# Designs tried in a protein design chat: VHH binders against DNA repair protein RAD51 homolog 3 (RAD51C). Part 4

Target 1, 363 residues: DNA repair protein RAD51 homolog 3 (RAD51C), of Arabidopsis thaliana (Mouse-ear cress) (q8gxf0)
Amino acid sequence: MISFGRRKSPAIEETSLATSVMEAWRLPLSPSIRGKLISAGYTCLSSIASVSSSDLARDANITEEEAFEILKLANQSCCNGSRSLINGAKNAWDMLHEEESLPRITTSCSDLDNILGGGISCRDVTEIGGVPGIGKTQIGIQLSVNVQIPRECGGLGGKAIYIDTEGSFMVERALQIAEACVEDMEEYTGYMHKHFQANQVQMKPEDILENIFYFRVCSYTEQIALVNHLEKFISENKDVKVVIVDSITFHFRQDYDDLAQRTRVLSEMALKFMKLAKKFSLAVVLLNQVTTKFSEGSFQLALALGDSWSHSCTNRVILYWNGDERYAYIDKSPSLPSASASYTVTSRGLRNSSSSSKRVKMM

## First folded at step 18 (VHH; from n2 with Y33W Y112S)

Design v5
Fold by ESMFold2, look of step 19:
Structure v5 (fold): chain B 363 residues (1-363), chain A 123 residues (1-123)
Amino acid sequence: as target 1 above (363 residues)
Amino acid sequence: EVQLLESGGGEVQPGGSLRLSCAASGFTVSSNWMSWYRQAPGKQREWVSTIYSGGDTYYAESVKGRFTISRDNAKNTLYLQMSSLRAEDTAVYYCARTIVTAYELMKGKFDSWGQGTLVTVKP
């Protein structure tokens, strides 16, 4: 029995209101207009939607044409609020810093996006460690699709590079995730066309796959060579906004002969990725295996090859099982506090866990 | 159907020369980044050289100055001119596109790793 009914619980309504406040402060408005709205007391979408364009223009000391465009933007933001339904409310300082923050790529899991400060950050290198089956490749594929979400839908409109060292990239899975993304975009674009007479943007799942540049790397020497080629490729393809390496250490774990030289080579690669991320304002995601090690009377997760090779990584995320649920933990970041979030892997891609959804309902 | 057919291998004395060819069908060599790779017995496959779609070339340090990658766009063929061959150059040599899209992968239009062409440099 398949049922897709909407829920009208108090928890959903409260989360939606908090999301509306955040979206009002993040609307793409000039600083002057945004200041006038805030000064007049229009800090949330519901307060903006409760007045006419004439009333808004009078109250905020703006033209009626400006007020009409603001109302159009406010209704647009309301229609795209489902992913941000469970993002928590933030104070004005946090919202201003988010406006000034680096571009970010959504994971399609709002709880995970929240601990990441809104998603995977451009101009940064993020190392994501996890055991087989925890969803490393799923996250990599998800980001390769999500980076392509057009700017009019709140995304970056970029392209992806996927470097596959293990043969883990499943193109049928990428197609499934692309199909789900297109469905979301079609709903948004159809709403904008119907309600705001905006031009519809048509993007097929095949177009998303065309914008994922795939490198299959079968040895560490191929991997080293590819890393040295990336700058030229990205210079010729400036709309690349994410590079996924799945997995950065695979060819160096079992097949590399010189252990001490291995650490040096991996560290040099990590530095090259940091330079690429900053030079081209793109996100680099380095996937890595974790293992279990015994410490403090219990087993703990550790990255394959430890952390001696990864001095240059900006952010480190560890994926792990807690019971039958998948969790992500921010282990190291210069800008984000340590935090955990659960996630699930569904037929449509990464999503919040069902435990999180049930918790929100019981609010 | 994407096909790459390597040829031109054989036995050669140290210091000798060979020219490898890679006839391509199902895609256009000049529109792609093309690479040569090699695999010696008991070793991982390693990258040798790349020619970019714009015509610029890049080489592994182990072959720089000795090998020259080139292409003939009219014949849709990639070449590797090997000179000053050494025993360590003994390997099966393969050609491939350096990059494909996920769409091409979905359509089954990816480079098949064929038999390659064997180069043996006598000790």
Scores: ipSAE 0.669, ipTM 0.816, lowest interface PAE 0.8, mean pLDDT 77
Fold by ESMFold2, look of step 18:
Structure v5 (fold): chain B 363 residues (1-363), chain A 123 residues (1-123)
Amino acid sequence: as target 1 above (363 residues)
Amino acid sequence: EVQLLESGGGEVQPGGSLRLSCAASGFTVSSNWMSWYRQAPGKQREWVSTIYSGGDTYYAESVKGRFTISRDNAKNTLYLQMSSLRAEDTAVYYCARTIVTAYELMKGKFDSWGQGTLVTVKP
């Protein structure tokens, strides 16, 4: 979303909100016109909005009437224009576009979002496993911020619950990430106001922090009690759209008071989270530890949980080192193919790796 | 400024009773989820009880039937009525808000933990 509104816009902050903004591939356009726009270098909403209809028509080899209608759609999407204009036609294109817009939360890493089908999915329970230092808490904080991106900017406008079992949540880091997100949104909305007479979206980092509900959980008995009554809290706070648990197994690895029931209790908690995700159309992210050793052809969870746990988690993502780069791998999903993507952890949050930014990536 | 002040601790014989108080300022007890925790020397902190903003109460299994959490909205005070005390109940007891926002946590004006009050059950 950090666009400077010109044909030659620099790529300074384009990656920060690229997958959460109404990009060209999200507009209700024919595949032919979408292909022409992408081939001419118009791959996001900001690049389309930066030119005249005559320039767009010439660059993309489309009629001036087609270019004018594309610019109208781009402006109305950014200004939160009439919903009826976006959903006025009911055809195969409209149905496909609506399905592609199922609620997802960007990770701020477009390569990771791509393998996730656009981001972390609402209505799903996603387990994210990884070794220490790989960025599990960073992803959790990033999602707690990104869920709050307004619908006008392509987000959900929701709130977050962060359940911290290890004490890993650092509020100063959450502030950093919130500041970067606000800067990106201010630049985007300032551009849209200047060029399209759109209203500016005014959100402060403090507002983002106020919308993260923080639970510090110090024992497995407290964790069980919280999970058993989380539905009541969410019923009173229905704008919650993500629940992060960091980490789901920590208190069960150290405290083995009833080993015969440990797996059953954890699986019951996962089932409760799955029911919450479905009932409230929110995303649940369960952070978990894997071993530091690659064995038996894959990374192993530090605490083996068996089939009941596996059936209670919709998706599993494994974070790992490949050389000096961080990678995410889709290990299990009913709807996403197995795939890998690299990511980096920066002062501004998660981002694409630097080597990835040098390559041409069309679609 | 948010403050929590625990009181009511002391020495008691096994089977005795105590009532702990947590006076709160800077926020409304009845509008928050409030919890009691305890920590014995050399042990991990343990959850004891929670009262939710709607009034529902929940207890750790080790204290069910012996402890009662309550609040007095006029005094903005949380209570823990402790009965049938055992040696294992010896600990420093803390009250805290169960839920805060990340903004409140960042500003340091909201203390999730009071200073605590010592309960000693004689062996």
Scores: ipSAE 0.635, ipTM 0.793, lowest interface PAE 0.9, mean pLDDT 77

## First folded at step 19 (VHH; from v5 with F110W)

Design w3
Fold by OpenDDE, last read:
Structure w3 (fold): chain B 363 residues (1-363), chain A 123 residues (1-123)
Amino acid sequence: as target 1 above (363 residues)
Amino acid sequence: EVQLLESGGGEVQPGGSLRLSCAASGFTVSSNWMSWYRQAPGKQREWVSTIYSGGDTYYAESVKGRFTISRDNAKNTLYLQMSSLRAEDTAVYYCARTIVTAYELMKGKWDSWGQGTLVTVKP
């Protein structure tokens, strides 16, 4: 009677690998660099942290500088797991690393993500200003979709609030971007399944649209009321990870005669958004219009309604035309240097400009 | 199918009162944010009031202290009690869901603006 020893099923090791792959995705890296790392087999923070910068650079086909930065980020992320939060005093270094480790929403444009430090940051208010037609609404819709990217795909797996003040939200466009996002995820998960036996994420474009809470606002008073009630809504909908306001100042331009009062109300509103961002660890994106102001003999882009209220914003991005090309510029940030990146608005959403791909080949 | 049916409009003298009703079908009023809007002749639609799922209420400054938004959960009906009516309150009044998903929007579940109900305050 040969006692066939029950081989313990290897089921336990698969869950640990999935959790470890999630760690590498938490690094504030561009999608391009992330893709290169993953392609090179660096899916865990521990695997990244254990390799030399030179080896990582070689294996992932990135610069040594990039590899060094990645290692720095990986090491920082590994160390933060074990240090006991002593008594509420986050070291500035820990805060910096925490800020760097903050989940970010990709724009699907790697060049734009790069200047944003990996994407739109949670816990922050990001103002995005630009002229009509520059693609502000497109960015807003893209972010509403991208926030929903599952954690397994390196996203947040969150939901979106979209506050439409101008009637600019196009549901057909949201669907189009959602479809493209699903295709991208399928391609990614297919690759991961093939190489790493990862589970395929099945998401439908309709599911993405279901996870965008849409608010139409018709007046400044309605906007104020909504903003005052958002905390309660978000508390009841904890999966919300982004709030988009398109646009923040539209109703305040038309309906306010008192400039001082307008500025005060907008400042208070911005403060409320900051509190929401921090309290719920979500991203707030405030789309704004810019006007051309003639100053000191030159035309300068200025945010509508002045800069006084925008001091409450953490990050400011200005979208502008350079010829026929769209650019984003980091105008203000406590953590990001001023930089510019090109982006394109395609049928699939935001993407890198073709011109940027040519520059990398010449280097 | 989501449907909203406004009623209770009519002619009233300045200083008078009127109660509007919005009967909802296809969803639960108490579980949704509900709003009243109005559109005066030749003017844009304006927000009047909102009642949130938690029961909190907000009002436009022009109607604050005069109008009261409420709901009857058993009847699945939204109300707008209007008092101290003014000529400026003359408009077609509409009820709507304040929040929808993009999916619902795509399916046309958002803007089933009913026909509205006309309120006329004679000067």
Scores: ipSAE 0.786, ipTM 0.900, lowest interface PAE 0.4, mean pLDDT 85
Fold by OpenDDE, fold request of step 21:
Parts: C-alpha cells; structure tokens; sequence
Structure w3 (fold): chain B 363 residues (1-363), chain A 123 residues (1-123)
C-alpha cells in the first residue's frame, strides 16, 4: 500500500502581482489609456519601461506619441524609487516631478489629454475658449463626470461644481456621459477583477449626477456673490475637485456698461478662482466665448472681452473648427508647449477622432 | 415634489414696506441656498438676494440696506422684507433654490419658478 505523499503545490506568491498592477495605476494616464495598457498586459512599470514605443503602441492600440509619453512616465516613475529625499531645497527636478505628479482630470480624449499634459490640472485655472457649438459645454460636463472617477480607476474621486450662466447645462447629456463613464469603469474594473481579483467599482450614473453641484446664475451680480461664497461652500464640501464656469463672461457682456470696471471685476474673479484652485487643490475651468478680430490683415480668434483679465489664468485652450473636425490648441501655458489635438463629441462624451488613429499608421 | 409658492405681493406707495413669503415643500429651506429674483415688465430677470445654508446673506446693490432676506425654519418659509420701496422695485418676485444637484435636476426637483408675486410701487 504505497502512500502517495500529496506534494503541496507551492503557493504562487499572489502578493507580487497585486503590487505590480498597482504600479501601472499610479501613472497619470487617462482611464482609457490605462485600460488599454492593462488589456495589453502592461501592468508593471518595469514591463512598460522595457518595451519600445512602437511595440507599446501596437500592443496597446495607442498612438506612438501616447506610447512615448507612457514610456516617459514609466521611466520617470522607475527612477524615483531610489533617490533618498535629501532634506534640503526641492531641486527643480523634484519640483518638476511634483508638478508632473499633480492629479489631473482626464477629458476621455487621449489626444486632448496629451497636449494638456495628461488632462486638466488641479491647482490651476484653465480657460477654454471657443465658438458657439464647438463643444465647450460638452467639455465642461465631461470634466464634471470624469473628476468623479475613483482613484482605483486612476481618477480623483472628487465632486464637481458647475456654474451655468447661460442655461446651457443639459442634465440628459450629463447622464449620457455618466453612463458611458460607468461602462468604461466597469469594463476596466471587470478586467482587473478577472485578472487580478481587484474590487469592482460599483458606481451608478445617478451617483455621478448627485456629485455635480449645479448653480444657475442669472446676472453678473449674482455671479460675483456666488464666487465670493464659493470658498465657504468648498470648505464645507471638501470632496469638490473641479469648478466649471459656463461661461465666465456671459453676464459681463450684456450687463456691464463700464469696460474698466468690468475688466477689474473679471480680473478679481479670476484671482479668486486661482486662490481656490491652489487652496483646495482643485481644478478650475473657465469656459469662454471667442470672437473674431481682424488683426494684421487676417481674422484671428480672440477671447471674448479681451485678454486683460485672463492673464490670471494658468492655461488657455482655444477650441476651433478645422473643416468638420474639432480641434483644441494650447494657446498659453507656463508648462505646456503649444500644440493641437483633435477631439470628437460623441454620444458617449469626448473621444479621440478616428482620423488620429489613421495618421499614426502612415509613419 | 419640490414646490415653491410666493405670496405677499401687492400695491404699495413709494417709501412703503412689504413682506414677501415663499413657502417651500419637498425640501428644507434651512438646508438650501435660497434666492429671490425679480422681473420687471420688459426686463430681464434680476437677482435680488440670497441666503445661504449657513445663514449668510447677500444682496444686489440696488436693494442693499432696504431689503432683508430671512427664513423661518419651523415654517419652511423664505421671506423678503422690503422697505423704502421705489418705483423701480416694481416687478414680479420669485423665489428659487440656488443650488441643486444634477440628479435633482434630472428628477424634476428643480423648482420651476413659481408663479411669482407681483409688487407694484406707485403713487
């Protein structure tokens, strides 16, 4: 009777895989890009850093530019593990890394996120200008939803304030975008659960809508009063991570007779938003209209009510049409180079334009 | 169902006083930012005053020092005490919630502007 000794199969160290998946999550990537990376099997920073941009692009079905940026981020994250924080003056490099590590809100358009340095930055005021119909409100709504993406999904897990000055906020649209966002998160978390036994995020579109504080503003005086009270409101609602004003200049165009006073008030308002952004580490997005000005023999897009008040904005993005396609251009930024990206407004919210995927194949 | 019912409007002489009421149902006035608006004939709606959940009050410059916004929590009612009334104060006055969630909007809890209450200041 030969006693077959049951060889205990070695407990595969399940602990190491969970830690490795956590590393890829730390990259300031859009949820979509992150999902693609994970789907392609890139869960560790080391695995990302070891692959070529071309291979990563192919494997994850992303652009070579995106792959390059991901590799850059991965390499930066791998290098930061070993250097002992010497007690002294944060070197410019550490500051740069801190700035790069700032939480950002994805637009759900990777091309747009790329030119924004990963998305809309917290602690900054970003002005987004564009012509009517270009999708400013869509971007505002998208950001109000995306700010709520849980940290486990690479988001901020925050809430949104939406200040509507024009009555342009569409709750049905917010719901559509929220639904799409939930689907994207479910897909991502489902994958993570299947492969890594990660917890599934159970967020409902209704929960997302509950986390958008909506303010309707009917006059410039009301707008001023609201802005003056926002600090108190945000102090009581610490989960707020984005403030969207749609649009910042609407009431000032119609109701103000004194141009100098108007400029002063807008400048002060912009400074208040800057203070809020920094104090609470939230993003401020100021939607604005653009007008055409004739300058130097050509028609140029200019921000409504001039540029004098907007100098307080950290970043300026101009949305414009190129034929039938929507583009965003970084007009002003202390940290971002001037660049353009296409974006599409879909039933699911902002997405990459289909044409951007074709151009990468021809190089 | 969220409902707001404005009352207390009427005719008053210049320099007179009037107290408007806004009875709320379906939500708690003390837990919300509440505002008064007015709309004169042929003019755009104008913000008049807001009381915040914390009790702070703000006023338009045109009514500052003359109007007082308040609330009675027990009655779930918003008030606007108007004094030193002027002809330019003639308008339909409306009360509204200042802040709602997108979810509340979706559920129709947006206080449709009530019918308002007419204030007429004339000699």
Amino acid sequence: as target 1 above (363 residues)
Amino acid sequence: EVQLLESGGGEVQPGGSLRLSCAASGFTVSSNWMSWYRQAPGKQREWVSTIYSGGDTYYAESVKGRFTISRDNAKNTLYLQMSSLRAEDTAVYYCARTIVTAYELMKGKWDSWGQGTLVTVKP
Scores: ipSAE 0.771, ipTM 0.890, lowest interface PAE 0.4, mean pLDDT 85
Fold by ESMFold2, fold request of step 24:
Structure w3 (fold): chain B 363 residues (1-363), chain A 123 residues (1-123)
Amino acid sequence: as target 1 above (363 residues)
Amino acid sequence: EVQLLESGGGEVQPGGSLRLSCAASGFTVSSNWMSWYRQAPGKQREWVSTIYSGGDTYYAESVKGRFTISRDNAKNTLYLQMSSLRAEDTAVYYCARTIVTAYELMKGKWDSWGQGTLVTVKP
């Protein structure tokens, strides 16, 4: 189902917070309407795309016709308008409003955010699987930074928990991504203040790192104990909005003899993470290794724990190579259609690839 | 400069008792989650007990009812009172902060596993 075409365009785009605010500025809107959108908190295409035309009109104090034109322009700008939340708003008033209210964490890759419905969803447990080198830890670190983007800049203003099982967390990389995020926020906050009278927000990369709670877990018994006690920690730190586990299976692959018991223990942990996600309205991201298997005349991507495990998570995303490009696809979700998007890993974090062509959808 | 020094181990008969101590410097024990871990020869580190900064305590099932974690804030010291000791409790015991921030990790304030303190329960 996944078509393997080679794309060799250089990845020169930045899909950061700064790029998102620049996209909102590019819309051909009158100064008064642009100011009303920004004053109401609509500073990027993803925030505009997450509401209906009637909600936009109410929030920004504009007419419904003005709101419809804005959504039409945002749809044209995102290049993925046929199955977006924007297109659905015209036919399903209450359903889109309900979906658009769910908090999400940007990945800094707008194409990936689009297939995720705006980003990684709070109240969900999302499994992200991939082969070594595909960018699993990079996505985990990116989300730990991006969750902290202030609400004034379109983020959640939250904090992160990072559970590191194999020592993959590199604090130097987290600092690098935090620096890029701060640069983006300062650039566009300064621009918004200068041109739209918006208040500036100030963060330092050190503040971002101070808001990532780091757990180094060295055994599966320690991992089980940690999961059983996370509720207490989060109760005292309710501004935590993402929990990253990197990787959920590492200690269970090497030191656990009974495969059926392994699956039961891991599924029980996933259920505990689901309860945490719902109770505290936070996102849980479980990183996992992907293996390949041969089925029905073709190779299929499969997570190391197989299908029984995948039913224990809300969403399953598979990261894979298509030629020399990185792709993600939505393998399982109750609310997201199957779709694929390309991404790149840059010195500044995750970003869009040079893909401007029509995306290949799963059959 | 964070330092954790474990002491109080030794040999004990089955059913006996020991109290382990963990003297801390460079941070405040009462404002952190603190944990005891143990490692038997040739095995991975195993979590034993945690005390939350607010004083609540948690235990692994294998030690619940037999071990008590506590602290003395004036001495900045963590304790593990062990009773009803069994052969399977034989291990090197370590203390550590349960959680650090990425900023503390960047500044090199992460607790390293030290030498620990050996507990041997005689056959």
Scores: ipSAE 0.611, ipTM 0.732, lowest interface PAE 0.7, mean pLDDT 76

Design w3
Fold by ESMFold2, fold request of step 24:
Structure w3 (fold): chain B 363 residues (1-363), chain A 123 residues (1-123)
Amino acid sequence: as target 1 above (363 residues)
Amino acid sequence: EVQLLESGGGEVQPGGSLRLSCAASGFTVSSNWMSWYRQAPGKQREWVSTIYSGGDTYYAESVKGRFTISRDNAKNTLYLQMSSLRAEDTAVYYCARTIVTAYELMKGKWDSWGQGTLVTVKP
C-alpha cells in the first residue's frame, strides 16, 4: 500500500509492495515469460487482468497465444473474486483483511490518514467542516488527484467529480498537486524498477486534470437538480470513485421563512449521496463551513445543521487552528475512534506537520 | 478549438417571445450537459435551464412554463425558446457546457462563457 506523505511502518509498507510485485510471479509461467512480464510492468494481477491479450502481447513482446495463456492462468488464479492467487474458496485470512483493505483515498498526510484508518473511505459520506482558510478546498483537490493513483501504486485508479458552489476551485492549484503526485509516483516506480525490475508507470499531470469532472453550481435550485441527476452521470462514468461537494450548504445559507424546509432538502440530498456512495462504491466528501464559539473555557466548532443531518453522514471531521498549526479531529464515526492529527498545506499539497513526526524511510 | 456563439437576442414587448440559439463548435452538444444562464446589470449570474445529454430538461422556477430548452443535434446548436417575457427577464443570456474537466478549465476557452446575447424586455 502506497501513501504520499504517509509514514507507516517501513516494514509494513515494504511488505505490501513486495506482495503486490510477487502476485504475477506466482503464476505457473516459464522464467522467460515471467521476465518479459516484469520488464513490461506487469507485476500484479490487476495490471495483467486489465488488458487484452493483444495489448499484453504487444507490451511484453510475446506471442498472442502466450498472452492468451497468461490471461487464462490469471483468471483461474482469481476464481470467486478473491485477491488470493489460489483457486477455490476464500480463506478466513482474506475475509478478515478485506475489512482492513477496504478502498480508501490517501490525503497525502500520513498522520491524517492514520486517524482516518488509512484515508477517506469509499461507500461512506464524510463531512469535513472548517473555518475559511483552514484547507477544506485543499483537501478536496488533494482527494480529487489522489483517487487517480493507479492500483499499481496502491491507489484506486478512479476519477473525481468536483461540485463547486462558490468558485473556490483553483485549477492552477490542482495542477500543482497533480505535478507533485506524478513526481512521487515516478520516484515510487523508479524504486520498483530498480529493485523488482518492474516497468515504470506513465502518467501526466494533464491526464489527472482530464479525470476531474468539474460542476460549477450557481444556485440551490441548480444544486438540487444536479444531485437528482448525478446518478445518471455516474452510471455513464462508472470509474468515478470520489465526489467532492464544496460546499454543501453555501447556496442554502439565505434566510428562509421555513427553516424546516431547508433542513428537509439538505437531508434528502445527503440521503441521495449515501445511496450513490453505496451503489457505486465511491467516496462522497461534503465540505462545510463552521463557526467558532467560545464556551466553557474552550473554542467549539459547530455545524449549522441538526441531528437528522448528522445521521445522514457516515463520518464527520472538523478542521481547526491550534495556534499556527492546522488540526483535524474525528468528531463522529461508527468505525473510527475520536482522534486528532496535525497537517500542513504546502506547495506540493497536504503533508505532515514538521512538529508531529520525524521518522525516515529505511533504505 | 471550442467556441460558443449566442444569438437571437433583441428588444421585445412584455408578453412577447424570442428564440435564442447557441452555435457550438469543437465539441458535440448532444454528448454534453448544456445550460443557459443570464445576468442582469449589477446582478450575479443566474441559472436558467439545463438539458442533459440524454435529453431530459429542467428549469429554474422563475422561468418554468415560459421557457423551453432544446437542441438540434444535426446543427450542433442549443436553443432557448422564451415566451410570456417580463421586464425581469431582461439580461445578457449565455450558454455553457454544464460540466467541464479541470484540464478544459486550465485551457481557458473550454470553460469560457461566450459573449452572450442581450434580451431587453420593454417596461
Scores: ipSAE 0.636, ipTM 0.781, lowest interface PAE 0.8, mean pLDDT 77
Fold by OpenDDE, fold request of step 21:
Structure w3 (fold): chain B 363 residues (1-363), chain A 123 residues (1-123)
Amino acid sequence: as target 1 above (363 residues)
Amino acid sequence: EVQLLESGGGEVQPGGSLRLSCAASGFTVSSNWMSWYRQAPGKQREWVSTIYSGGDTYYAESVKGRFTISRDNAKNTLYLQMSSLRAEDTAVYYCARTIVTAYELMKGKWDSWGQGTLVTVKP
């Protein structure tokens, strides 16, 4: 089952109420006045704008002057659409809601999606580090497939760029995951058709493979050149919603002698990816190797080539083994708390671990 | 079937010039990102240059100012003009598509590295 992060669709009514409440919150009003407006039932800008100053004053128990000012603000806001009253300034609340509303790419592992806030976020650069064999490439391939899930199925309907620096991309695996994804979509759409008369989305595994742009990179210089050209490519291919770099540091580990220069170049590259992510509202996933560093008397997993360049990444996920099980840990995020989730690599792609499924059934 | 045939290699003196050709079949060179690679004996394959579909060109630092990548659309051929050749440029040179879809990869449209063309720079 494609764990479509069923955000419980709040009943259409609750979503409309929540959206309407959101509009009143957009007015640059004191918390007190805002509260009075909301309490009086003025939750949407249109409702405020349609009321007389006298009525608004009465209903919200505010002065007529205050009501007049509110109406003025509401009218200005109605005319300017969802433009924050302050040109370009968003309040923290609006930013939070915007961030929550950002499209995300499912990993097909609900437990992993949960700790990721619903999946891999667009507009962000997510670094995923892990030891060899932990399934980094699997995650990359999965995301390259899942980004293509149609909007009707709760996906983005996008395309993928896969930059392979190590020759790790397995087209047969991509096909296998694509087939599984199609089956999941068919199951979902079949259900939706039966219950809601929704249109069935027909996608073929081959179509999914056609929507993965594959780049083989053989050197760090080639990688730099490619990254410099990605903006142009993406501008011409606006349907791209994810860029995956399978092993961002591979060529830099082998080919670079100057550590300072290496760090600089990687930092610049990371910044470019960040700019791309924001500009095109796409997800950037940087797969990275981890090394063991001895720190504080213990061996700790550290990202290859250190943290000096990776600070530009929005999110950092570390993949690790816990016994025979694979785990992901949110190491760094501005918006996500540190958390861990198990995942499994199956013939159908990424899935929840069986152990986690048992725990949910026991609760 | 996608085919790439490299030619134009040979022996040259240091400071000399050579023009390599890559004849493509099964796809259009002008519509693809095309790259030159080289592999010296006992070394890993090295990226040399790329020409993008839009005509932009990129070069490895080692060949900048000396090599020029170009294409003839009518002939569906990629070129590498090499000048000021050095001993370090001695390698087998290969051409390849830089970008493919996973579907094309599955269908074997991946540029299997042709036989390449040997460039030997000797005094």
Scores: ipSAE 0.762, ipTM 0.885, lowest interface PAE 0.4, mean pLDDT 86
Fold by ESMFold2, last read:
Structure w3 (fold): chain B 363 residues (1-363), chain A 123 residues (1-123)
Amino acid sequence: as target 1 above (363 residues)
Amino acid sequence: EVQLLESGGGEVQPGGSLRLSCAASGFTVSSNWMSWYRQAPGKQREWVSTIYSGGDTYYAESVKGRFTISRDNAKNTLYLQMSSLRAEDTAVYYCARTIVTAYELMKGKWDSWGQGTLVTVKP
């Protein structure tokens, strides 16, 4: 049994639940609009998608234009059998729309999810770099839990692979985060049960831990071999939707002296991860322990692996300290604009900072 | 409770052969990916070979063509047949599940490994 944290007022607990539920929807909504939707009883994507825009506007006290945009966003986020075609051929428009509708994995920090376009994207390789203590492993563990959130609660219902190179995976922390996730899902479904007669949550923290496949890699030789054969494992476990590598460079910092050879081998591995991400429609997250420096109004990656590495990773996120606050910055992405967001690491996992309005501009 | 017991090590001449065994209890070898690892004195532990639950095998480049991983599902036992042994093959050899779930990791102390079995190849 988990010990209780600090007691909170009912208003604070309602706000926390509202934030958690709307984060699970992965909709880019203002806090005011989210509050209005929850107050009117619209707590999940299916309930939002089941009404007309005029009914939603009336019920939530929002404009018809706002309601229409919310319904459009909800339908884009809700993948359903309604995409079936009559006997015919898939056209180029459907292919483009399909790419834009790919699922994302929430970080449990709505501000971070927002700059990520809703969360960590499937079919992408995302590099997350930062100094020790900034929360790289925490984010990796959070994603390994969050990928398992059922589709009924706005998640992917998938499983995770966690490749641990330096022994940083904290199984006790993973349990702690899983317990918090189950509590949030129980609170959400308990609310839905009381108000909408929905079934209660059946997932336990041990189920979450059973769905994280853990690989401990003790040398660069083993790492290369594992990457070469991951396709076989994923073919046998196609419900895997995230692969975390923590950290991708550890065994190459200690065991490789030839910098050009190191870069070539690492870039080859990243390209193999890109192929896996595309083939199985899963997210790959490569954690990298680097020195982040701030100069001339922008952040620079001090331990660079060159353009070959950069081209092998779809997105790069840099985690850094700004005073005593943690920040994430989108350093490179073909689809996401450069932006920053703050986050905190709490006993329950990643969360918005206590002042979610603060952001560090890259100037 | 998960247990792995390595055996079959010993002292051999260069070019010789040995067969290592890994008796498993608490899980089914055939339903898991199984690996052999080795650690030479003063060196980091290195991966040697893996057999998939489906029976496919693969090997580190340094042992390919000389070592063969196999299993006996009726005896729940993993094997490593080593031939054409060289001095650089001298190490303590360990078996392990290649992957575990995070739940199994918490419950079963995966990182402690078995005691291993020593293989010494004379110069």
Scores: ipSAE 0.624, ipTM 0.777, lowest interface PAE 0.9, mean pLDDT 77

